# Ledger of designs, part 6: VH-VL binders against Putative inactive neutral ceramidase B (ASAH2B)

Target 1, 165 residues: Putative inactive neutral ceramidase B (ASAH2B), of Homo sapiens (Human) (p0c7u1)
Amino acid sequence: MRQHRQFMDRTHYLLTFSSSETLLRLLLRIVDRAPKGRTFGDVLQPAKPEYRVGEVAEVIFVGANPKNSVQNQTHQTFLTVEKYEATSTSWQIVCNDASWETRFYWHKGLLGLSNATVEWHIPDTAQPGIYRIRYFGHNRKQDILKPAVILSFEGTSPAFEVVTI

## First folded at step 23 (VH-VL)

Design y4 (from j3 with heavy chain S31D F57W)
Fold by OpenDDE, last read:
Structure y4 (fold): chain C 165 residues (1-165), chain A 118 residues (1-118), chain B 111 residues (1-111)
Amino acid sequence: as target 1 above (165 residues)
Amino acid sequence: QVQLVQSGAEVKKPGASVKVSCKASGYTFTDYYMNWVRQAPGQGLEWIGWINPESGWTRLDQKFKDRVTITVDKSTSTAYMELSSLRSEDTAVYYCARSEYYEWFDPWGQGTLVTVSS
Amino acid sequence: EIVLTQSPATLSLSPGERATLSCRASQSVRHSGYNYMNWFQQKPGQPPKLLIHDASNLATGVPSRFSGSGSGTDFTLTISSLEPEDFAVYFCQQYDYLPLTFGGGTKVEIK
């Protein structure tokens, strides 16, 4: 598993015992959350419909703490770039998180929210065609009076086209 | 009372930079996102980007990724937007706006007019 | 990006009349029952003011004559009976996808 760039917040919180609301907010920051109406792996920013070789494709997903995936290796990679093969009517992996052409950024938001950003630096040698970007992660779920559980999720971008110059 | 107070109007030459400030009060500064939105004269609203004051994480519209920097000073509960390589089309009123997460903007600063003229 | 088209560009009405403003999104901004659409009012020389959030929720302090409706791609802001202070520009805004985008605005003016 390639080391991904993690933008982690090192915020230290002073617990002021005077505000129950502050404590509640602090606790909520410990658990992964998706925005209302969303689920983990949802696309927040799709790729452009078309890219030229040499450009950078970017997709932003509803994310979860990547540390959850370290403990639960359901997925072998945080991301894939896949190309559609018309002959086999299937998607073929052309890059993963170990590829030099890809970047994975996890951005910690407020109150357990986070984003996962995948960049694909499209090489000049990339073959024209239809591509997509996928995100694989794990979210930490905490129910009241229950132990936390780790759940796997997947996200898939809309397809986009790569063209030559 | 929750308030956002912005810095005063600016007049700049093309190619220069401008830095607008937005001082927050009446709430915990790090519990909300701070957004920047601009409005050219007689035009609509254009979202520039946001910052998470807690972490300093920023997200910008791709249009501004090379010219805009958003920062915060937690000690003064102040957000900043710096726009470089100014051009005439950057003439606009620039607003800061608070959002819970990134849902809706409330309240807004009073706006800062930035005029770019030769 | 999601393009928001507001119509009409200008709406000329008299006090007491009903105003209906439309906002159409280039794609759906609805997920799991939530509509990620907001409405703002802006008066000359002032910042925008939040009117409606999540398509139909009235913001705090906003008069009940304002209401929002719609889902998916089509949204409507309604002013049941225009007051003199309601003549302003109104903007819709989506926060379903990045970048965040606004409509072009509808100017409600006195006939």
Scores: ipSAE 0.858, ipTM 0.931, lowest interface PAE 0.5, mean pLDDT 93
Fold by ESMFold2, last read:
Structure y4 (fold): chain C 165 residues (1-165), chain A 118 residues (1-118), chain B 111 residues (1-111)
Amino acid sequence: as target 1 above (165 residues)
Amino acid sequence: QVQLVQSGAEVKKPGASVKVSCKASGYTFTDYYMNWVRQAPGQGLEWIGWINPESGWTRLDQKFKDRVTITVDKSTSTAYMELSSLRSEDTAVYYCARSEYYEWFDPWGQGTLVTVSS
Amino acid sequence: EIVLTQSPATLSLSPGERATLSCRASQSVRHSGYNYMNWFQQKPGQPPKLLIHDASNLATGVPSRFSGSGSGTDFTLTISSLEPEDFAVYFCQQYDYLPLTFGGGTKVEIK
């Protein structure tokens, strides 16, 4: 993020205050960007290591505008909650963004940066076990004088445990 | 020159609330996050949370979630942190600190000592 | 959350000596070649001051006797030759994951 200030300083130094700077700020507002050293879907806040039923598990990811997923016409979900099944050594989806116990929030940040917050309101009936939260999105990339490109990405939280007591 | 100036020291009784202010100058207030960090006497630093001044979106460390409210007044370029249900453990110096997104804190305010005593 | 462990808790040295301060993270704070670790200096009665950002980059106006190194989980702050104004407490701080966390500090005091 230090580079954001340096980038803005260099851009302002090279461009006049007038319409050129306004155009640059507009272009930065219409693209999706990831912070330095991160990619879309990276976890910014993991869930706690352990939850009891009735609590809310929350994960924050590097996000992108959800409109890009609709524009892509893929009908991809924005999130899944998955439980690890040791017998099959696999993750099983237990709910998604269509479920009443999940919430998805997109928070627009500065200059094309954004966050996606995923909440899982753990039902009283949840089975004890190891869970994770995944986020699925699409970012819009547009360079000057080039057509827009929509790219898919996904993020996966570190695993956490749900206990009944 | 970028500067953060905080309100003066406070003495409070257990169960009361305190509201600390942080007035920013020398930069575009809504282009940066404002953070609150505290330091109990002889202890380390503890991040409380932040606010995005443009949107009003706040994020708090879970241990403060039920007792802290962070707000801004964009017209005066001032951030506020209110801590309720004060306990003796809340005796600390409270700092505001500016950040770009999640990065490092620069600058910091001068600090506001809050003393909670019976 | 990411726990930062600083050692030693206190470092007693004389002016002109080299100080070496350690910070260990409970998990890596490195991604794609970037280390999300900062160092702050705090003198008595003053707010913390940024010294090093991203493990090794000097903040503006910080003397060259300060340097940072390390990667992943192990980080070091070095003061090549202590000046009287360098006797202070030093904190490491990670910003890889929320919540943002600080180390417990290393006090550098005059021997």
Scores: ipSAE 0.053, ipTM 0.652, lowest interface PAE 6.7, mean pLDDT 84
Fold by OpenDDE, last read:
Structure y4 (fold): chain C 165 residues (1-165), chain A 118 residues (1-118), chain B 111 residues (1-111)
Amino acid sequence: as target 1 above (165 residues)
Amino acid sequence: QVQLVQSGAEVKKPGASVKVSCKASGYTFTDYYMNWVRQAPGQGLEWIGWINPESGWTRLDQKFKDRVTITVDKSTSTAYMELSSLRSEDTAVYYCARSEYYEWFDPWGQGTLVTVSS
Amino acid sequence: EIVLTQSPATLSLSPGERATLSCRASQSVRHSGYNYMNWFQQKPGQPPKLLIHDASNLATGVPSRFSGSGSGTDFTLTISSLEPEDFAVYFCQQYDYLPLTFGGGTKVEIK
């Protein structure tokens, strides 16, 4: 069960008939867009280089509509918090979107743009070390006279350090 | 013509709050983000945050998360920036600025001087 | 955050001279051929005015004597021949990462 999902309220979406976004979505049948020069999963705001236990790490990604992932289970989670293990030279998942320590927010922007915000409320019991946050999503691509295509993407934050108090 | 008109200058005491308004005209208010930027006297520019007027979604610089609230009134095409717990270092000209998403700012409001003095 | 360092802090020139302003970013603001750097002009008592967007694109209504160049971390604003109205403060601004940041500004003053 996926917990701690926060989605932007879109109750006013249909009321903005005069908006360019409404027209565009109507014409393009709701297409996700990334900013120019960007791709889905790109980091817009990295985490701080260092956090103390008890603090909240936050990363913002170029996002796509989370609904795209409901029908496409390429990824089992919207996010992971991963810790680097020097012994195995690998990243180990310590949290996902079902964890109590994490929050996932999707913010709808204009003209098909959106952001995904991942928060990790670093528990006091977190082990010191090097961590990263990853985002997993799906974007909807719609071409004229073609069926919609759902594409998977991934984003990875720069690594950051967690230290004890 | 696209225009942003801000409220007048404010003089406040430390610890008080100030709310600056920015009235937009000449374009569809909900089609663009509204940004707030401040400039201390003789200093550079500091981005405070933005709001998506359509959804009300805001993003703030971490520095301002606890003291700034950005809101909009879509019926009047007006954006607001409220800064609480004012300090002397908050003395600045505060600008609203329109952007497509967060690419570039155009146009800007004329600015609102906020002076924090005991 | 991305720190933008502008140089020089002050540039003293005469009308008709060429002005070259530098903006250096603490990290690259280039992605897929796009440079997320803007330039603004600010005159005393006025808000900033957009001059250049995306490193090299002249904003609407801006005279052709203004030009932007550079890529990655190093950017330049050039005024080919200074007009009296060009004496002002110029700011670079990046939008590659949040928070959005500005340079400290370069004051172009009359010699």
Scores: ipSAE 0.843, ipTM 0.924, lowest interface PAE 0.5, mean pLDDT 92
Fold by ESMFold2, fold request of step 24:
Structure y4 (fold): chain C 165 residues (1-165), chain A 118 residues (1-118), chain B 111 residues (1-111)
Amino acid sequence: as target 1 above (165 residues)
Amino acid sequence: QVQLVQSGAEVKKPGASVKVSCKASGYTFTDYYMNWVRQAPGQGLEWIGWINPESGWTRLDQKFKDRVTITVDKSTSTAYMELSSLRSEDTAVYYCARSEYYEWFDPWGQGTLVTVSS
Amino acid sequence: EIVLTQSPATLSLSPGERATLSCRASQSVRHSGYNYMNWFQQKPGQPPKLLIHDASNLATGVPSRFSGSGSGTDFTLTISSLEPEDFAVYFCQQYDYLPLTFGGGTKVEIK
């Protein structure tokens, strides 16, 4: 962490000596940044291990500005809720961000940091089983003397169980 | 130079509310998160929640979600924490503390003793 | 929520002695090579003071006699040679998952 924090500290130090601290602050407000030791899509708050139908599952991820996904003109959704199907040994999408039972909230943070909160309002009709929540986003990266690039990322929650009782 | 100065001690009856203030100075108020942490007499520390002072968005520990409201006044660089429906077990010193994200708290306010007694 | 268990509750030592304080997390707080654990010192009537961040990194202005170690679930704060100003309560704190949680503390007191 000292190297990551130290780079930010040294960048601030250099910009301050050049009277450019305002520029660093502005750059941090327009790019996406992940906290030390984390990457975009990392889980900040997992779902509970178990829910009953009718409850709300909530996951919080390290986020990025959702306009990056729209500006990139992708067809990719922001989130999925997936159920594990043992018969096919695969995860099947049961709903996405277009579904009435999901909520997606982007919470703009400070200096390029942000959170993405995903809620799944578990319908009474949900089948019991093992579920996960996934988050799909894009972050803006700016390197010196290069054009900005938009990079895709994904986050996946730990699995959790839905029961009827 | 960077400091957090909190409001004075409060004595309250069960069922009342209390609002603690935390005035920040020496830094750009909206560049850092503000946290609230409490410590019952002779006990450890308990995180209550935080606020993004630029946007006003908050995150609370679930145990406080129904009783705590965290707000800011950007014009005075002041954060507030209001705890309602007070119980005797809410007797504690309440601290504000600055952070960049969920990382570490530095600095802390001096603390505000809230005493709840019948 | 991640529960942090500190031991011992009280450590009675003399100035010049080595103090070893333990903190155990109910689940790993390590991701991508980083340990999301901090240590704080608190003296009576004062707010906590940051000592160690990210398990092993000294905070600004903290003397080199303090060191942190450990990974995953087991963390240690060491004071190599106790000074009079080091007699206080020490808390570990995790910031891997919300809610943020603290250990119950270890009081280091004069024997």
Scores: ipSAE 0.156, ipTM 0.683, lowest interface PAE 5.7, mean pLDDT 84

Design y6 (from j3 with light chain S32T N35D)
Fold by OpenDDE, last read:
Structure y6 (fold): chain C 165 residues (1-165), chain A 118 residues (1-118), chain B 111 residues (1-111)
Amino acid sequence: as target 1 above (165 residues)
Amino acid sequence: QVQLVQSGAEVKKPGASVKVSCKASGYTFTSYYMNWVRQAPGQGLEWIGWINPESGFTRLDQKFKDRVTITVDKSTSTAYMELSSLRSEDTAVYYCARSEYYEWFDPWGQGTLVTVSS
Amino acid sequence: EIVLTQSPATLSLSPGERATLSCRASQSVRHTGYDYMNWFQQKPGQPPKLLIHDASNLATGVPSRFSGSGSGTDFTLTISSLEPEDFAVYFCQQYDYLPLTFGGGTKVEIK
């Protein structure tokens, strides 16, 4: 796996365990959360419908802490760029998180929320066609008085077109 | 009570930069996102971006990525929005607005009029 | 981006009348029972004020004569009986996708 830029909060909070609200707040900070009505891997910002070679495609997902994936290797990569092949009616991986053309950024938000940003710097040699970006992660779930559970999730952007100049 | 107080009106020339401030009070500054929204005269509202005051991380609308910088001073509970390479089309009232995430904006600052004219 | 179209652009009514404002989204803003649509009121020289969040939830301190309805792509803000202070511009706003977007607004003016 490539080293990814992480935008982490550096603020430390001193919390007491004297109140249920404090405990809940602590749990919310430790546990990955998705916004209401959302799930991990949901697209927050889709790619543009069309890109030209040389441009940068960007997708933002509901994310989870990347460290969860270190201990759980259900997914071999944090992201893929995939091209649709009409002949096989299938998606083919053209890039992953080890590719020089891709960037992965994780932002730790408030109250356990986070975003994952995937950039694809579309090379001049990219073939015209229909593409999509996928995000792979793991979220930490912890119920009261239960051990934490690491769950895998996937996100897929809407398809977008890449055209030549 | 929760309040957002913005800096005063600005008049700038094209090509210049402007930095608007938004001082927050009445709540934990680092527990909410701070958003910036602008409104051209007689026009609708346009979201510029947000900042996580705790981390300083920002998210901007793509159209502003090269010209807008959002920052915070946690010690004074103040957010800043700087817009560079000003154009006449940037003439607008700029608002700061609090949100828990992206959900809804409440409350809003009183607005800062930025006029760009030669 | 999600485009929000509000109609009508201007609504001329008298105090005491019912106002019905529409907001249409270019795509659905509904997820798992939530509609990511908000309504704001803006008076001249003032910032927007939150009226409704999540399509139908009245914001704190907002009079009960205001109500929001709709789901998916079509949303409505209703003022059951207009008060003099309700003559203003109203905006819908979605937070389903980035960038966050607003409608063009509906001006409710006195007839």
Scores: ipSAE 0.862, ipTM 0.935, lowest interface PAE 0.4, mean pLDDT 93
Fold by ESMFold2, look of step 23:
Structure y6 (fold): chain C 165 residues (1-165), chain A 118 residues (1-118), chain B 111 residues (1-111)
Amino acid sequence: as target 1 above (165 residues)
Amino acid sequence: QVQLVQSGAEVKKPGASVKVSCKASGYTFTSYYMNWVRQAPGQGLEWIGWINPESGFTRLDQKFKDRVTITVDKSTSTAYMELSSLRSEDTAVYYCARSEYYEWFDPWGQGTLVTVSS
Amino acid sequence: EIVLTQSPATLSLSPGERATLSCRASQSVRHTGYDYMNWFQQKPGQPPKLLIHDASNLATGVPSRFSGSGSGTDFTLTISSLEPEDFAVYFCQQYDYLPLTFGGGTKVEIK
């Protein structure tokens, strides 16, 4: 687990008509899926184009079970908030999932689908500028007749502006 | 066989609240998202938000976040949408609609007319 | 948020004619070669009914006279030969980005 608060939904379902259908649905609950035409880390909801300090920036990504990141046992960051610095033409990390002003929520969907919500509670001290939010995760893949594998992925929001007024 | 049956029409005064119900049958209630969509008379459709019935997590259009509460009762396979601080412009037919994730809506409930007038 | 603009607002035609309905998105709804656009039909006093999902795929039970085409920002619903039951309002709907949005509709009415 990261030092940031995480919300993990548990899901249960009951198929009253067929045990083979129940088994299939249970197996799909332990692997990750992306929606048709999307991949893990794709943005489902971008941040608004502009925020004032004190507001909450929110981005939603195609997600995967955060347990996969913990099971990898490498040092992991689930998210970063980055500010563009025009003088160096680079993005600077201003906070991550260990920061008090960020939230990471995983929302389990149907049959391996899920999403990850990243919130940045913009502090009153935030500098005006251009920002982005990034999400880092791992998905569990099981191909027929192969061992399960854990694959890394990342997502990056479109840039947005923070203003003081 | 999949059906969504909504509560009956309501007439409310400005400033009141309304709670619309949507009872699901013919499928595993917690395996699909439930959406709420409204349509003002003679106008287009407006997505309000959705709920994951298994977890209870909701997502609302920003326009509604301070006035709408979406909930479920898993034991009765029923979703609810409550809209508070009603205004005359909230007069509309309110639909529930099922989706897998938020891809496409099928089926829809029959609709619930909410009329806000003095 | 993505604005969908449908044209024409009203299309007056006779049974047997071909209907062509347009939907334009304010920004692309295409990712990785996949278009996140659906079409719905709505008759008076009824809820919407799904016709086309993902730009061009017929929903189950929808007659083959309906077809969808287009990509990115420009999408078209075609009804090859209008039947009496096809006179209704048609909406496009995108699901690329939240909030989900609908077009204003095209009313197909009897001439």
Scores: ipSAE 0.051, ipTM 0.651, lowest interface PAE 7.3, mean pLDDT 84
Fold by OpenDDE, fold request of step 24:
Structure y6 (fold): chain C 165 residues (1-165), chain A 118 residues (1-118), chain B 111 residues (1-111)
Amino acid sequence: as target 1 above (165 residues)
Amino acid sequence: QVQLVQSGAEVKKPGASVKVSCKASGYTFTSYYMNWVRQAPGQGLEWIGWINPESGFTRLDQKFKDRVTITVDKSTSTAYMELSSLRSEDTAVYYCARSEYYEWFDPWGQGTLVTVSS
Amino acid sequence: EIVLTQSPATLSLSPGERATLSCRASQSVRHTGYDYMNWFQQKPGQPPKLLIHDASNLATGVPSRFSGSGSGTDFTLTISSLEPEDFAVYFCQQYDYLPLTFGGGTKVEIK
């Protein structure tokens, strides 16, 4: 019984990373980038100046990959909804990313660019007043021949008003 | 040469839907965003939205969120814009345009006239 | 949204004359040294064509008689000496904030 040793030709698929362009694209895909002139957390789409209860407030930020926040937990939440209190002249957190009223969407763009979208489904029980939405994230920075660094950032929307019906 | 070629003119009734195509050539289709812009007769330009052909993710102007769907077919390097619940005010030339992210549009398709009439 | 106001609505000039077109934004479109303003030319029956990007950068293949200037809220497109093919509609466009918006256009027509 001649055991035909099937020499499984381990074709080492040398992934010939052919073009410098592919390598550059690969490197660029790994690093978070902000658009030119922008920084992480910048507002790309502000909320409307005014909302009624029951409506959805939406803000779009220059984002970074949420997975970066797993490595560095400087922030405990990706977002906050805050209400201005005139008596204390301070902003009070009314919602975070664990709230049922909020939604966080991260959308991966091209070449390391990304957006973060925060939605606040304004409950009917929301108190009239001045509000803002904040975004908290981490971006991955990779310098040549240096280890990747995770940096924290934050964004803040312009204030908007919530009114009752 | 980079080129965008759109489908032909459409005539639709109010309430109907229209789907316009935009075939891309001369560049890597998934490396650029595809935008849709419309222009009513004798009027200015109105941005509708864009799609990332690589991921299929779309961003729309709030005005169009309920009626517009943008899609791509990577195998044919073709982008599509579908507008539903057509109204007379939707009568316009619809353009596709390539961009790097949000920056600027270059090149543009030749445009597709969509006429909505009873 | 950012509103772009172009003026004048119509500019009547002769070939060889200088054209100056204005675009004013409702708020600044400048960030960290960049002005997120573009200019387009559109001829009848044709799509818009990019002329200027980032306020002052001439797009590829555009004649040097075209130039862009301005910053923040006020921008200008200049045609140093009008050629017959330059009679068209010109639009400014901002990409600072979503949604992307265009000006109402300036028609450059022959006198």
Scores: ipSAE 0.837, ipTM 0.923, lowest interface PAE 0.5, mean pLDDT 93
Fold by ESMFold2, fold request of step 24:
Structure y6 (fold): chain C 165 residues (1-165), chain A 118 residues (1-118), chain B 111 residues (1-111)
Amino acid sequence: as target 1 above (165 residues)
Amino acid sequence: QVQLVQSGAEVKKPGASVKVSCKASGYTFTSYYMNWVRQAPGQGLEWIGWINPESGFTRLDQKFKDRVTITVDKSTSTAYMELSSLRSEDTAVYYCARSEYYEWFDPWGQGTLVTVSS
Amino acid sequence: EIVLTQSPATLSLSPGERATLSCRASQSVRHTGYDYMNWFQQKPGQPPKLLIHDASNLATGVPSRFSGSGSGTDFTLTISSLEPEDFAVYFCQQYDYLPLTFGGGTKVEIK
């Protein structure tokens, strides 16, 4: 899939540019960390309040190694773009990580930290309205003297508006 | 101990580019983010962006995205910020500053004055 | 973008007096009991120096006469008794969302 190809290429690119490893750094490549006061899926950069069709909406989340999601079949979708439908007072999925107009990038950070960037390349035919972006991931947790566990998490961006002009 | 040392002052004409360097010492360069912040004379502080020194990945404030390039040389523990298409309003002191993520900046470099005048 | 508004722009005080500096954020910078707000001191010709991180925590080596308080959108830096070395400009800075932003500063000057 286009999303998987970009994801694998991006991950390899980041690892290829890694220049040095400490013993601690190598160990921390096995587990995921969240920044102080945050948890996995928290928003680090919201989308702008408003976009024109043809622009790119970008949201950044506290991330975790996406390989954990591949190994866990309970949540295989990495992202959704959702539109608010006032008539039903509900959010409807308009595209996901398998869609041509979305991109998912995992950026390995320092010492187990990472982030996930979700892009929505807003098609010229997009309906005007209120949208949000969601991220679905899994993190690896290691407690002392216990087996490692894979935990699911979700992140949801603040809503933003798409207009045609 | 931990120290950030920046390149010297620059005087440039409008339309030119400037590249400021920041050499780190006293810590593991690739274990911390490097930020760039500027301050126009008598004005407040403006965050430009940061770089992950291990991967080279950068985040920039959108207002600088088309004019700023941030890079590192891991072999010399040095970060660089290049600002192109200089205007008079780019006259400022440019600082590098270290952070663990994008939390708080400690330490800061001594600053590099960039003056843009005809 | 989160806008930080500092007041007053200038405080004219004498040594020994109490200084109270305000910073207001355009939206809350608090999540799950954690406030993403820092304070910096800057003297002329010098880079900024971290004073307070996370609203109320003193940075290493900062004298106890400095304290930070507030939450959400309203934050205060207090200097309980001004020393000659405290006459400087003070900036608040948020790190809740990108881009990282600073307040316009409060200059504390000798009366």
Scores: ipSAE 0.125, ipTM 0.678, lowest interface PAE 5.8, mean pLDDT 84

